VH-VL binders against q9p7v3. Designs and how they scored, part 14

Target 1, 220 residues: q9p7v3
Amino acid sequence: MNKSIFIQLQDQIDKEHSIREKLTAEVDLLDEKLRVLQLLLANCEQNLENQEEILEALEIIKSKTRGLAELASNFPYYKYNGVWDRSIQKVVYLYLLASWTGRLDKSLRPTYSLLSLSEVGQILQVPVFPEESTFHLSIEQYLHAVLSLCSELARQSVNSVISGNYHIPFEALNTIQKVHSSFQVLSLKNDSLRRHFDGLKYDLKRSEDVVYDLRIHKLV
Key: E = the ipSAE of ESMFold2; O = the ipSAE of OpenDDE; V2 = 0.75 times the mean of E and O plus 0.25 times the DockQ between their complexes.

## First folded at step 2 (VH-VL; framework fv_felzartamab)

Design F12b (at its last look DockQ between E and O 0.02; V2 from the best seeds 0.00; counts 0 for: pae O 14.6 > 2, off the site)
Fold by OpenDDE, look of step 2:
Structure F12b (fold): chain C 220 residues (1-220), chain A 120 residues (1-120), chain B 107 residues (1-107)
Amino acid sequence: as target 1 above (220 residues)
Amino acid sequence: QVQLVESGGGLVQPGGSLRLSCAASGFTFSDYYMNWVRQAPGKGLEWVSGISSSGSYTYYADSVKGRFTISRDNSKNTLYLQMNSLRAEDTAVYYCARDLSGWDYYFDYWGQGTLVTVSS
Amino acid sequence: DIELTQPPSVSVAPGQTARISCSGDNIGDYYVYWYQQKPGQAPVLVIYDDSDRPSGIPERFSGSNSGNTATLTISGTQAEDEADYYCQSYDSSGYAVFGGGTKLTVL
């Protein structure tokens, strides 16, 4: 074997490493902003005092996501998507949550409704359903985000009861039920999604329990 | 339907300038890298320049670096190529091409091209 | 950097298989793309990522890439396949690099 082959391989390794570092840097910046928004959206109860901050955080995340998208567009998607998949999934999740709670542009979707992948793409101005070699929001990222949303809705249902917002549990249950039904018709081949879907069943049960408790106590 | 339409080609003297335009339609223009590829008469294809989706990044072949400037107006769905200090060897049909992959450059849609002739 | 070499011309009888080579050092380590260009027309992508076909491209078009040679294969060549074919890849900087092109004549 020609030593030159190994030199070339090393060069490629170095290049890939450099690319991953660049992408990671952008993702890190994005992640910092995601934490901020996550805290702001930690309660489904609409707080008008925080609305401006939420909108600002959403815009920042959009900007950071677009920046990442632009950078990532220089590289094969399939090779490097592992660097941003989790973060982008979280981006989608937070936008879904913001919309569901009525803290996003209500002209897009009514409160307590689910944004589609296409709509999220439109909001973020990031492509969906393109060739895999192009940066995009993937179906898998979206599905994970939806499942994460359901988990969060189940969690916040309990909190909403404590705060006296008894309508939230019903809306949450309705959404989770619809998502559950929808996922049942999907042919999921992804093991991660399958596992996450199993979690959805649990969340559905939790949400149902909350609603049943409310009914038993004649709170609703 | 994706459509790219080049314009602005013509006859120009050596040392002259010309600005090419490419009007894009049928897709979200701002989501894609765009490129210029040229073809001299009876010759092969040569990559000239590329620009990122937002326009923040521009790339040039060594043969045109310092003379050509690629730009875009996403609000107008238009790609531009400002060509200065034109040379006879710049004579070619200039195609605008959509880039589906930035690093692994390849072009899934091409315009019909516009002819630039540099001659005294 | 990678340099792509194509034969200037290839001839094939109708119904026969045409093979157009694109040679480059370790080209198999890169993705190769193929374009068809008919006279007076813009290039059309016919193969991407070595062997994948865009929608609308006939199945008779196929691609392979290994070692130092990428190959565009046209099985059951038809008269309408007469055109110039260009292979394309990318250099170490990621910029597009084209082969010199091959004129395919259908006899």
Scores: ipSAE 0.000, ipTM 0.496, lowest interface PAE 14.6, mean pLDDT 90
Fold by ESMFold2, look of step 2:
Structure F12b (fold): chain C 220 residues (1-220), chain A 120 residues (1-120), chain B 107 residues (1-107)
Amino acid sequence: as target 1 above (220 residues)
Amino acid sequence: QVQLVESGGGLVQPGGSLRLSCAASGFTFSDYYMNWVRQAPGKGLEWVSGISSSGSYTYYADSVKGRFTISRDNSKNTLYLQMNSLRAEDTAVYYCARDLSGWDYYFDYWGQGTLVTVSS
Amino acid sequence: DIELTQPPSVSVAPGQTARISCSGDNIGDYYVYWYQQKPGQAPVLVIYDDSDRPSGIPERFSGSNSGNTATLTISGTQAEDEADYYCQSYDSSGYAVFGGGTKLTVL
């Protein structure tokens, strides 16, 4: 019988498909919660009453991220990390945004600054620089999240003027410029990260225009 | 179509001051970061200073920091360089240059330059 | 700070390929830009982001950048290509830094 080798290959294919389906199901559940948090944070400067909802969403996302980490740690990291890569980027991004806007805890005190990769890892209870090939937050995920934060800060800068929050545009511009300084000493020849970074110039321009408009109309 | 015209160059003694202007036309000046790049006679190119589209942020090469001040007036489509405490090493043709972003610092359009000579 | 080294001159026969090098420590980790300057004229951007051509630049101009060397290549070189060529990248603070220039002669 010359079919034994192909039966073994089919068995391995079926196992890998089953693993991918389990991981995808967990990622889909995480993505649902990410959408909820993203909506809550989109206009958070206008609605302090939603803070308990934000804290609940953060806790759910932390729990789901830890659950994914536990499941994924049973399997080779680099074989399956494509399943969760984009979703984990968004987890990091939303935690950065929550911290910047003062919504990460009950204090409601904006930091106007970036959590480090290590700080995000500690908050989520997920490794960031593992000695072993296990589930972890990657530098690339963090860098993409920082760039996504800048895009959102530029957008909220515009909306904050409409709401009368004239301090936020200056803090957004300051943060975007600090990200610019940090990134310009990095090699950005990763195709995905390079393309994402190219958008930072637009975010900077938009934030500068908002600050300029405030000065012209003497609102600050 | 895009035009950048520098003016204000001339002969100045060491320690003196000079103000360069760059008149822009053929594009929406207030959408662009602007730069000064210089070229000493018979030498290569050296970036000097840059300014954001609104004028809120300015950037300087170490060789000119503290002595030169870049500015812009978007209502007049004009870029300026105030040059103080001039040295013989500042002798160069000064070009006005445009880019889309301060991070990229690549210069898609250049003026024809204005000569600054610092000599006793 | 990064030093960009270019040969002072390159000579090429018409129709042949000219290659102008720009050397720097790990220059392949940064974007490189190339400018053409004819006598008495302002520079013109001919290559950006290592290998891309602005609108209006002939396809005979190409660029590459890896390791410690970026290269401007002009295939089918024409007499009108005779000019000074400057490479440009970034210093440790992210500001523009230029190579010393290469005089291309078409013989």
Scores: ipSAE 0.005, ipTM 0.492, lowest interface PAE 13.1, mean pLDDT 86
ESMFold2 (binder alone), look of step 2: mean pLDDT 92; pTM 0.931

